# Designs tried in a protein design chat: miniprotein binders against Peroxisomal membrane associated protein 20 (pmp20). Part 10

Target 1, 156 residues: Peroxisomal membrane associated protein 20 (pmp20), of Schizosaccharomyces pombe (o14313)
Amino acid sequence: MVAVGSTLPKVTLWENKPEEVVEFPSQGKFIIVGVPGAFTPPCSSQVPGYIANEKQFAAKGISGIYVVAVNDVFVTKAWKKSFDGGEQSGVHFVADWNGEFTKAFDAGFDASGLLGPLRSKRYAAVVENGKVVKVFIENEVTDVDISSADKVLSSL
Below, E stands for the ipSAE of ESMFold2; O stands for the ipSAE of OpenDDE; V2 stands for 0.75 times the mean of E and O plus 0.25 times the DockQ between their complexes.

## First folded at step 8 (miniprotein)

Design J3 (from n3 with I4E F18Y L44R; at its last look DockQ between E and O 0.91; V2 from the best seeds 0.63)
Fold by OpenDDE base, look of step 8:
Structure J3 (fold): chain B 156 residues (1-156), chain A 95 residues (1-95)
Amino acid sequence: as target 1 above (156 residues)
Amino acid sequence: MKIEIEVEITDPKTGEVYVYFFTVDSPERLEELLKELMRYIKKRGVDKIEVRVRADDPEKARELAELIVRIFKELGFTNIRVEIRGNEIRVTAEL
C-alpha cells in the first residue's frame, strides 16, 4: 500500500494532452486522489466532491488536487469535461497512462475482471513538502467513503 | 458493520507523525489490514504506534479492542495500552 513518509515517485505524468507534463508541487500541501477508472460509477461519485470543495481545500492550505487514473490523457481530459463545473475547475485530472506512477506508488490492483490488468486503488493522499503524510484507502475499490472529499477535508 | 481506523506512525528519527485512515466492514478485515500495516511499520523501525478504532456498534468495542491487542502481541509489540470510550478504542504500543 501507499507508504506514509515516502517521497513521490519520479514518473512523467500527462494532463490535457500528450506530452503536456504535469508536475507535483515540491513545496506546500496538496492532495492526490487515486481512482480505479475514468467514467466508472464509483469514481464519478467521488470526484464531484473534490470539485465542489476546491475552495474549502484551498482555505485549509491545499495548493492543488490531483486526480490520478490509469487511463490515457484523452480519457482523463474528457472525464474532467464531463463533470458539472469540471472544465472550469482547478482540479487536475492526471493520466497515468501506463500505470508507472500507480505501480511505483504501490497503489495498484489487478482489475482484469473489469477494467484491465492494472488500475489504481481508490485512495487519497495528503502530500506535504514532497512527503506523503496522510493516506486514506478504501476497503474495496468500489467503496467511496474514507477517500471522499468530505472525509479528507474533515481530517485537515 | 462499519469500523473506522486511524493509525498514527511516528518517525523515530524526525518525530514526524504520519496517519493512515481506513474503513473496514468486518473484524476479519480489520485484522488483515492491521497485520499488513504492522509488518510494514516494523520494517521501517517505527517504535511507537497509536491505533484508533471507531465502531458503529458500541457493544463491539471491547471485542475489537481485544482483537487489536492480540494482533499487537502476536507481532511483538510491548507496553500495550488500551483506552475505550464509548465506541472509540485507542491502542498504543511500542516495539
Scores: ipSAE 0.736, ipTM 0.892, lowest interface PAE 0.4, mean pLDDT 92
Fold by ESMFold2, look of step 9:
Order: structure tokens, then C-alpha cells, then sequence
Structure J3 (fold): chain B 156 residues (1-156), chain A 95 residues (1-95)
């Protein structure tokens, strides 16, 4: 399970293009949203809330929102563009194509029956000054409840 | 049914508070979750914990409070304090 009080794994992640590396901030407060897969209906119902609430999160001191999926960067880029306002959004759509971040963050599950051998559980994490301070974990990977934008925002 | 759970952990060295938020759909699932989480928390050397739970009604809240106390005792926690207000429960404990 994702460990509160821990630092983030130092694992390479990508955004937008195969050669574009994304790094999490070392200071300040930001959010990681782990999702089982881009374009899936539950994940696609969750993400609009984070896009729509970017200013409200910023007002609470959140410097960035990082949606992490075990997908390649071509998929995560296309997924971002598929949302109304997605291309203009400051929300990062992060590719963990090999699942190494998800595995090191202890957030993986076996999705071999549908999505692939390793996928991310559905969670949200608030990271402050490099440490995980809050974690929201769903009862089922298909649920969008405690990890929704509204629930996370209300905790801040 | 829906059981909302908030688990607060205080770092004994810094006093910093860390929080887990969960939902579960049964008392059996709550027991599994708490046992898994408490094994992790014990390995980290945490000496104080607070669990907040929101149940559907006051009768369910009393049942869940008894369950949480039993789990904490089984896992070796002491100084277990319980506060129930309507459908909400707060349990604090020490190791």
C-alpha cells in the first residue's frame, strides 16, 4: 500500500513526447492521481473534476496535479486531448509505461484479465515538500469516490 | 452500505500528521483493511493512532466501535479511547 510519510520513488516518467521527462517538484504541495488506465470509463469520469477545479486546488496551495497511468506517452497525450479543456489544462498526464513508478510506489495490481499485467490502483496522494502526507484509496479500482477531486479538495 | 474511514498517524520524531482516507462496503472489509494497515504502521514505529469512522446510523456506529476496539486489542494497542457521536466514531490508541 502507498506509504504515508514516505518520499517518492526516483523513477523516470514521461509526458507529451517519448523524449520528454517529467519530474515531481521537490518543494511545495502537489497531487498525484493514480489511475488503472487511460480512456477507461471510470478514469475518464474522474479526471474532469481535477481539470475543472485547478484554480480551487491552486487556492489551497497545490502547485500541480499529476495523473499517472501505466500507459505509454502517446496514449496519455491523446487521453489529455480527449477532454474538454484538456489541451489547455495545467494538469499533467504522466506515462508510467513500464509500471516502475507504480510498482515502487506500492500502488500496483494485476489487471491481466483486461488491462495488462501491472496497472495502478485508483488513489490520490497529496505530497508536501517531497513527502506523502495524505493518501486516498478506493475500495475497488472501478470506484470513483474517496479519490475524486471534490473529496481530495475538501481535505485541504 | 458505505463506511468512510480516516486514519491519522503522528510521526513520533517530528509531530507531523499523516492521513489515510478509505471507503469500504462492509465490517469484514473494514477488519481486513485495518489489520493490513496496522501491520504497516507497527513496522514504522508509530506509537499513537487515531481512527475516525462514519457509519450509516448510530446502531452501526456502536457495532463498528466494538469491532475496532477488538482489532486494536488483538494487535497489542493500549490506552484505547472511544468517542461516539451519532453515526461517527473516533478511536485513539497507543503502543
Amino acid sequence: as target 1 above (156 residues)
Amino acid sequence: MKIEIEVEITDPKTGEVYVYFFTVDSPERLEELLKELMRYIKKRGVDKIEVRVRADDPEKARELAELIVRIFKELGFTNIRVEIRGNEIRVTAEL
Scores: ipSAE 0.742, ipTM 0.893, lowest interface PAE 0.9, mean pLDDT 89
ESMFold2, look of step 8: ipSAE 0.738; ipTM 0.886
ESMFold2 (binder alone), look of step 8: mean pLDDT 79; pTM 0.755
ESMFold2 (binder alone), look of step 9: mean pLDDT 79; pTM 0.751
OpenDDE base, look of step 9: ipSAE 0.341; ipTM 0.723

## First folded at step 9 (miniprotein)

Design K1 (from J3 with E4Y; at its last look DockQ between E and O 0.97; V2 from the best seeds 0.80)
Fold by ESMFold2, look of step 9:
Structure K1 (fold): chain B 156 residues (1-156), chain A 95 residues (1-95)
Amino acid sequence: as target 1 above (156 residues)
Amino acid sequence: MKIYIEVEITDPKTGEVYVYFFTVDSPERLEELLKELMRYIKKRGVDKIEVRVRADDPEKARELAELIVRIFKELGFTNIRVEIRGNEIRVTAEL
């Protein structure tokens, strides 16, 4: 399972286009939201809450929100644009195309029945000064409950 | 059945506080989860833990409290303190 008190895996991630690498902040607070797959109905029901609450998260000291999916960067970019206000949003839609970050973060599950051999569990993580300080893990990957924007915001 | 769990861990070296938030659907899954967490906690050298659980009703809360105490004793925790308020449980312990 995702280990509180640990640093993040040193694994390359992408956003927007193939040549653009994600750099997580080394200081301050930010949020990682792990999702089983772009465009799936549960993931698409969760993300609008994070977009809508960007200012509320910022008021709590959150410098960024990173939605991570085991998809390529063309998929994650298109997914971001599919949301009302998504293209203009500061929320990062991050591609973990080969699942390397998800595996190293101990957040994977076998989705072979529908999505593929490795996908992310549904979780949220608050990272502070390079360390994981809070983790929210759903019982089922289809659940949007403890990892919702409202629940994570309430914990801050 | 849905069981909400909050686990608060204090690092003995730094005083830093870390928190897990979980949902599980059975007492058996809660036991598996807590045992997995305790293996991690012991490896880190964490010596104090607080577990908060919200159950469906007060009777289920009493059952879960007994389960949590059993698990903590089995794993060698000491100074186990339990508070039950309706369907909510708070357990603190030291290792």
Scores: ipSAE 0.773, ipTM 0.898, lowest interface PAE 0.8, mean pLDDT 89
Fold by OpenDDE base, look of step 10:
Structure K1 (fold): chain B 156 residues (1-156), chain A 95 residues (1-95)
Amino acid sequence: as target 1 above (156 residues)
Amino acid sequence: MKIYIEVEITDPKTGEVYVYFFTVDSPERLEELLKELMRYIKKRGVDKIEVRVRADDPEKARELAELIVRIFKELGFTNIRVEIRGNEIRVTAEL
């Protein structure tokens, strides 16, 4: 279970290209959105809400939104571009290419039947000053409900 | 069946409030989830918890409340208080 009250795992994550390290803010509020996989239908239904509501999240003090997937950085980059307004969006698409962050964050599941031996559960996490303060975890990884942008936004 | 669960946890040292949001599709899954969560919070030294549950079926609210109370008792919680309003259940307890 994703650990509320805990600091984020210190794992190297990439964005846009290999070796371009993305760091989570140490101060302020931001959101991590864990998704099972880039280009999968449920994930593609969840992410547009965060892109569309980026300004509304900012108005509530959210400094950034980070979509994290156990995919390589080429895939996550391409996935960002595949959304309307995605390339122009400030929403981060982060590659947890080895699943190290997902494992350390205790958000992993065995997706060997479809996606591979390790993928992220579907969740949203609000992080404040380096600590996880709110977590939204879906019942099934195919569900897009409480981890949706609308639900998370309404909880802030 | 869809059950919405909100668990509010207060850090006894800092006073910070943390919240879990879950959905489950059965009472059995609710039990599994709560037991897992309670084991986790005990390790963190949490001594007070509030659980809010909303069921899509109001007729199941009482059954869910009883289930939650049973789980809390089994896990050693005390001062268990229950409030049921329609399909919304609020349970507070202390360790």
Scores: ipSAE 0.709, ipTM 0.880, lowest interface PAE 0.5, mean pLDDT 91
ESMFold2 (binder alone), look of step 9: mean pLDDT 80; pTM 0.758
OpenDDE base, look of step 9: ipSAE 0.642; ipTM 0.851
ESMFold2, look of step 10: ipSAE 0.769; ipTM 0.899
ESMFold2 (binder alone), look of step 10: mean pLDDT 80; pTM 0.759

Design K2 (from J3 with F21Y; at its last look DockQ between E and O 0.90; V2 from the best seeds 0.65)
Fold by OpenDDE base, look of step 9:
Structure K2 (fold): chain B 156 residues (1-156), chain A 95 residues (1-95)
Amino acid sequence: as target 1 above (156 residues)
Amino acid sequence: MKIEIEVEITDPKTGEVYVYYFTVDSPERLEELLKELMRYIKKRGVDKIEVRVRADDPEKARELAELIVRIFKELGFTNIRVEIRGNEIRVTAEL
């Protein structure tokens, strides 16, 4: 279960290129969107909502949106570019390439049947001042409902 | 079947409120999820919880309420209170 009430794991994450470290905001509100894998159909259906509603989230005080996947940084970078307006979007596509963040965040599952031995469950988390305050976890990792941009946005 | 679940947790030390949102497709899955969540919550020292459940079928609301109460009892919760309003169920409990 994703660790509500806890501080975020201190794990090195990359964006855009190797060794480009992503720092989560220590203050304010932001959203983490955990996805099982880049380029997978359900994930690719979920993420566009966050890109499209980036301004609406910002209007509600969300300083950033971070899509986290257990993929390498080359894949996450390519995935961002694959979306219309993705490259121009302020939505972060973050590589948890070793799954350390996902594991530490208790959001992992065994996806050995399709994606690999460790992938992220599908979730959204609202983080405020470094603590997870809201968590939206899908019933199945293939579901895109409660963790959708619309649902999360409506809860703010 | 679609069951929407909201679990509100209050940190006993800070008074901060945290919320889990879930959707499940069966009472059985609800039970599994709640048991997992409650075990997790116990480990965190949470002693008070509020669960809100919305069923897509109002006729099943009572059944779901009874299920939730049973789960909470099995897990050692006390002072269980239930309110049913239409298809919405509110359960509060303490550890």
Scores: ipSAE 0.391, ipTM 0.753, lowest interface PAE 1.0, mean pLDDT 89
Fold by ESMFold2, look of step 9:
Structure K2 (fold): chain B 156 residues (1-156), chain A 95 residues (1-95)
Amino acid sequence: as target 1 above (156 residues)
Amino acid sequence: MKIEIEVEITDPKTGEVYVYYFTVDSPERLEELLKELMRYIKKRGVDKIEVRVRADDPEKARELAELIVRIFKELGFTNIRVEIRGNEIRVTAEL
């Protein structure tokens, strides 16, 4: 499982276009939201809460929100754009196309019966100065409960 | 059945506090989760742990408290303290 107190895996991730690498901040406080797949109904019901609460997260010292999916950048970019306010949102939609971040973060599961060989479990992680300080892990990947924006915000 | 779990861990070297938040749907799943988590915590050298659990009702809370104490004893934790308030449980222990 995702280990509190650990640093993040140093694995290449992408945003917006194939040539654009995203790097997590080395300092400050930010959130990673791991999702099983872009455009799926549970993931699409979860993400609007993070977009709608960007100012409230910022008021709690959150410098950024990074939604990570095992999808390519064309998919994650289109997914961001599909949300009301998504294109203007500061929320990062991050592509882990090969699943290497998800695997190294110990957040993967075998989705062969539904989505593909490797996908991300549903979780949220609060990272502070490069270390994972809080982790919210769903019982099942289809649940949107403990990892919702409201629950994560309430913990801050 | 919905069991909400909060596990607070203090790093003995730095004093930093880390928190897991989980939801599980059965006592069996809770047992599996706690055993996996406690094996990880023991490897890290954590000396104190606090587990907070919210059950559906007070009877379930008492049953879960007994389960948690049994698991902690089996894994070698000591100084186990239990507080039960309605459907909420707080267990603290030392390793």
Scores: ipSAE 0.743, ipTM 0.893, lowest interface PAE 0.9, mean pLDDT 89
ESMFold2 (binder alone), look of step 9: mean pLDDT 79; pTM 0.753

Design K3 (from J3 with V46A D47K K48E; at its last look DockQ between E and O 0.95; V2 from the best seeds 0.00; counts 0 for: pae O 1.6 > 1.5)
Fold by OpenDDE base, look of step 9:
Structure K3 (fold): chain B 156 residues (1-156), chain A 95 residues (1-95)
Amino acid sequence: as target 1 above (156 residues)
Amino acid sequence: MKIEIEVEITDPKTGEVYVYFFTVDSPERLEELLKELMRYIKKRGAKEIEVRVRADDPEKARELAELIVRIFKELGFTNIRVEIRGNEIRVTAEL
């Protein structure tokens, strides 16, 4: 279970290309959206809501949205581009390529039946000043409900 | 069946409030989730917990309340208070 009240794991994450390190904000509010895998149908149904509502999140004081997947950076980059308006979006698509962040964040599950030995649960987390303050975790990783952009946005 | 769960935890050191949101599809899953969460919360030293549950079936609200209370008792919580308003259940407890 994602640890509310905890500080974010200090794990190197990449965006756009290898060795391009993405840093989470140390201050302010932002959202992490954990997804089981890029290009999977449920994930592809969840993420568009965050892209579409980026401005609404910003209006509520969210400085950034970070989609984190246990995928390599090439996949996450391609995935961002696959969405309408995705490439132009300020939503970050972050590669947790070794799953270190996911493990440290206690958000991992065994997806060996479909995606691989380690993938992220489906969740959204609101982070404020480096601490997780709200967690929205799906019952099943295939569910897109409580971690949807609409639900998270309404809770802010 | 859809059960929406909100768990509010106050950090005893900082006074900060943290919130978990869950959706489960059965009382059994609710029990599993709450037990897991409460065990985790106990390890973190939380002293006060509030659980809000919304059931899609108001008739099951009492049953769910009883389940939650049982779980809290089993886990060593005290000063358990229950409020039921329609399909919404509010349970507060202390460690």
Scores: ipSAE 0.225, ipTM 0.638, lowest interface PAE 1.6, mean pLDDT 87
Fold by ESMFold2, look of step 9:
Structure K3 (fold): chain B 156 residues (1-156), chain A 95 residues (1-95)
Amino acid sequence: as target 1 above (156 residues)
Amino acid sequence: MKIEIEVEITDPKTGEVYVYFFTVDSPERLEELLKELMRYIKKRGAKEIEVRVRADDPEKARELAELIVRIFKELGFTNIRVEIRGNEIRVTAEL
């Protein structure tokens, strides 16, 4: 399970295009949202809440929101564009194409029956000054409940 | 059945507070979750732990409280304190 009190894995992640790497802030507060897969209905029902609440998160001191999926960067970029307001959103759609971040963050599960051999469980994590301080973990990967934007926002 | 759980852990060295938020759908799932988490916490050497649970009704709350206390005792936690208010449970312990 994702460990509170730990630092983030030092694993390369991508956004927007193949040569563009993600750099997580070393200071301040930000949110990681782990999802089982881009374009899937549960993940697509969860993400609009984070886009719609960007200003409310910022008012609570959240400097960034990073949605991480075990998909390649072409998929995550297209997925971001598919949402109303997605292209204009400051929410990062992050590609963990080989699942190395997800595995190192102890958030993986075997989805071979449908999605592929390694996918992310559904979680949210609040990171403060490089350390994981809050973790929200769903009962089932298909659930959107404790890791929803409104639940995470209410905890801040 | 929906069981809402908040687990608060105080770091023994820094006094920093870390929090897990979960939902589970059965007492069996709650037991599995708490045992996994408490093994992790024992390795870390937490100063204090607080488990907050919300159940469907006061009778279920009493049943879950007994379960949580049993798990804490089995895992060697000390100074176990239980407060039940309606359908809400608060269990604190030290390791």
Scores: ipSAE 0.715, ipTM 0.878, lowest interface PAE 0.9, mean pLDDT 89
ESMFold2 (binder alone), look of step 9: mean pLDDT 79; pTM 0.755

Design K4 (from J3 with L33M M38I; at its last look DockQ between E and O 0.87; V2 from the best seeds 0.66)
Fold by ESMFold2, look of step 9:
Structure K4 (fold): chain B 156 residues (1-156), chain A 95 residues (1-95)
Amino acid sequence: as target 1 above (156 residues)
Amino acid sequence: MKIEIEVEITDPKTGEVYVYFFTVDSPERLEEMLKELIRYIKKRGVDKIEVRVRADDPEKARELAELIVRIFKELGFTNIRVEIRGNEIRVTAEL
């Protein structure tokens, strides 16, 4: 289980291009949204809420929203572009292609038979000054409920 | 059945407050999640916990309150306080 009070794993993540690494803020408040896979129907139903509410999250002091998937950066970039308003969105679509962040964050599960041997569970985490302060955990990886944008926003 | 849970813990050294939000569809899943969280709490030295639950109806809320109290007692918590209001429960406890 993703642990409140912990710092983030110091593991490389990618965005936009294979050579472009993600830098999480060390100060302030931001959100990580872990998802089982890009382009899957549950994940694709969840993400539009975060895009649509970027300004509302910013008004609550959220400096960034990072959607993390165990996919390569070409997949996550294409996924971002597939959403209405995705190209213009400030939401980060982050690639954990080797699953090392997901493993270190204790958020992995075996998705053999459909998605692959290691994928991320569905969760949201609010990180403040480098420390996890809130975690939202779904009952099933296919559920979009407590980790939806509306639920996370209402907790802020 | 949909059970919404908030678990609030306070770091005894810093006073910082952390919150888990989760949903489960059965009392068995609630027990599994709480036990896992409590193992973490004990390793971290956290000695106070507040659990808030929203059930579908007041009868389910009473049943879940009894379950949560039993789990806390089995795991060594003391000073267990329970407040039930309709379909909502608040349980606080100390290690």
Scores: ipSAE 0.731, ipTM 0.875, lowest interface PAE 0.9, mean pLDDT 90
Fold by OpenDDE base, look of step 9:
Structure K4 (fold): chain B 156 residues (1-156), chain A 95 residues (1-95)
Amino acid sequence: as target 1 above (156 residues)
Amino acid sequence: MKIEIEVEITDPKTGEVYVYFFTVDSPERLEEMLKELIRYIKKRGVDKIEVRVRADDPEKARELAELIVRIFKELGFTNIRVEIRGNEIRVTAEL
């Protein structure tokens, strides 16, 4: 299970390009959206909702949305651009390229049958003042239900 | 079948409340997910748990309540309390 009540792992994550480090907010509320893999069909169905509702999340006090995938930064950057309005969106697409964050966050699974030996489960997590306070975790990694933008937004 | 689950836990040191949300499609899957979650929260020192379950069929509420109680007993919980209101079940327990 994703580690509620814990502080976020101190792992180096990249956005946009190698060595561009992503820093999560230490104060306030933000959302982490864990996805099994960029460009996979279920993930590509989930993320548009967060892009479309970015302003609604902000209105509820969410300072940022961070999509985290065990993919390299070139893939996550390209994936952001592949969405309509994605490049202009303030939603962060974060590369956990070694899966260290995902492992430390207890969100990993063995996807060797399709995606590789380590990928992220599908989840959304609300983080407040550096601690995970709410977790939305899917039954199966291919499901897009409880971790959808609509469900998460309605719970805030 | 769709079963919505909300699990509320309290950090015994800080008093902070944390919530898990998930859905399952069967009682068997509910058992698997709850057992996994409980194993996790025990490692975190959680000694109290509240589970809210909403079933798509009110007739299943009683069966689900019995299942949850059984799971809690098997995992060593005490002071188990059950409240059923229509298709919504609330179960509280202590370790």
Scores: ipSAE 0.443, ipTM 0.766, lowest interface PAE 0.8, mean pLDDT 89
ESMFold2 (binder alone), look of step 9: mean pLDDT 80; pTM 0.778

Design K5 (from J3 with T10E V17R; at its last look DockQ between E and O 0.93; V2 from the best seeds 0.00; counts 0 for: pae O 1.6 > 1.5)
Fold by ESMFold2, look of step 9:
Structure K5 (fold): chain B 156 residues (1-156), chain A 95 residues (1-95)
Amino acid sequence: as target 1 above (156 residues)
Amino acid sequence: MKIEIEVEIEDPKTGERYVYFFTVDSPERLEELLKELMRYIKKRGVDKIEVRVRADDPEKARELAELIVRIFKELGFTNIRVEIRGNEIRVTAEL
């Protein structure tokens, strides 16, 4: 399971286009939202809450929100654009196309019956100054409850 | 049924506080989760732990409190204290 108190895996991640890497901040407080797959109904019901609450998170000192999916960058880019306000949102839609971040973060599960050989469990993590300080892990990958924007925001 | 769990630990090296938030749907799932989590916590050398649980009703809260106490004893925790307030439980322990 995702380990509180740990530093983040040093693994390459992408956004927007294949040659564009994304790095997590080394300082400050930000959120990682792990999702089983772009465009799936549960993931698409969860993400609007983070977009809609961007200012409320910022008021609590959150410098960024990173939605991470085991999908290629063309998929994550298109997914961001599919939401109302998505293109204008500061929320990062991050591609972990090879699943290396998800594996190293101990957040993976075998979705071979549904989505593919490796996908991310549904979780949220609050990272502060490079360390994982809070982790919200769903009972089932299809649940959107403890990892919802409202639940994470209320903990800050 | 829905069981909300908050597990707070303190890093013995830095004094920093870390929190897990979970939801489970049965006492059996709670037991599995806590056993796995306690193995992780014990490997880190944690000497203090706080578990907060919200159950559906006070009777289920008492049942879950007993379960948590048994798990803590099995893993060698001492000074186990239980506070029950309606459907909420707070269990603290030391190793």
Scores: ipSAE 0.712, ipTM 0.879, lowest interface PAE 1.0, mean pLDDT 89
Fold by OpenDDE base, look of step 9:
Structure K5 (fold): chain B 156 residues (1-156), chain A 95 residues (1-95)
Amino acid sequence: as target 1 above (156 residues)
Amino acid sequence: MKIEIEVEIEDPKTGERYVYFFTVDSPERLEELLKELMRYIKKRGVDKIEVRVRADDPEKARELAELIVRIFKELGFTNIRVEIRGNEIRVTAEL
């Protein structure tokens, strides 16, 4: 299970292009949204809520939203652009291209039946001052319920 | 069946509270998740837990409470307290 109470793994992650390193805030509150894969139907149904509610999250002290997928940076970049308002959104689309973050964060599952040998479970995590304080984990990776933007927002 | 679970743990070093939220569709899945979580929290030195469970069927609340208590006993928890209010179950326990 995702490591509640732990500091975030120090893993190199990319956004937008190769070697563009994204760093999580060391202070303040932010949200990590783990998704099994870019362009997959459940993920594509979950992410729009975070884009649409970005301002509402900010109003509750969330400094950033980071969607993390075990995909390469080209895919995550394209995925962001595929959403209405996605390109203009401040929501980060982060490539965990080797799955190192996902593994270190204990959020991996075997998706060899569809997506590949390692993908992220579907979750949302609230991080405060570098520590995970709340974790919303879906029962099945295809479910979009407690990790939805609405549910997470209501919990803040 | 939809079962909503909140598990609150306290960091024994800092006193900070952390919460897991998850849903399951069966008592069996609940057991699996709780056991997995408990293995994790034990490694972290957590010695007190609070579990809140909400069932979509109030008639199942007692059954779920008994299940949770059984799981906690099997895992070596002590001072298990149960409170049932309608479809909401609250269980506290110590290691």
Scores: ipSAE 0.246, ipTM 0.658, lowest interface PAE 1.6, mean pLDDT 88
ESMFold2 (binder alone), look of step 9: mean pLDDT 80; pTM 0.763

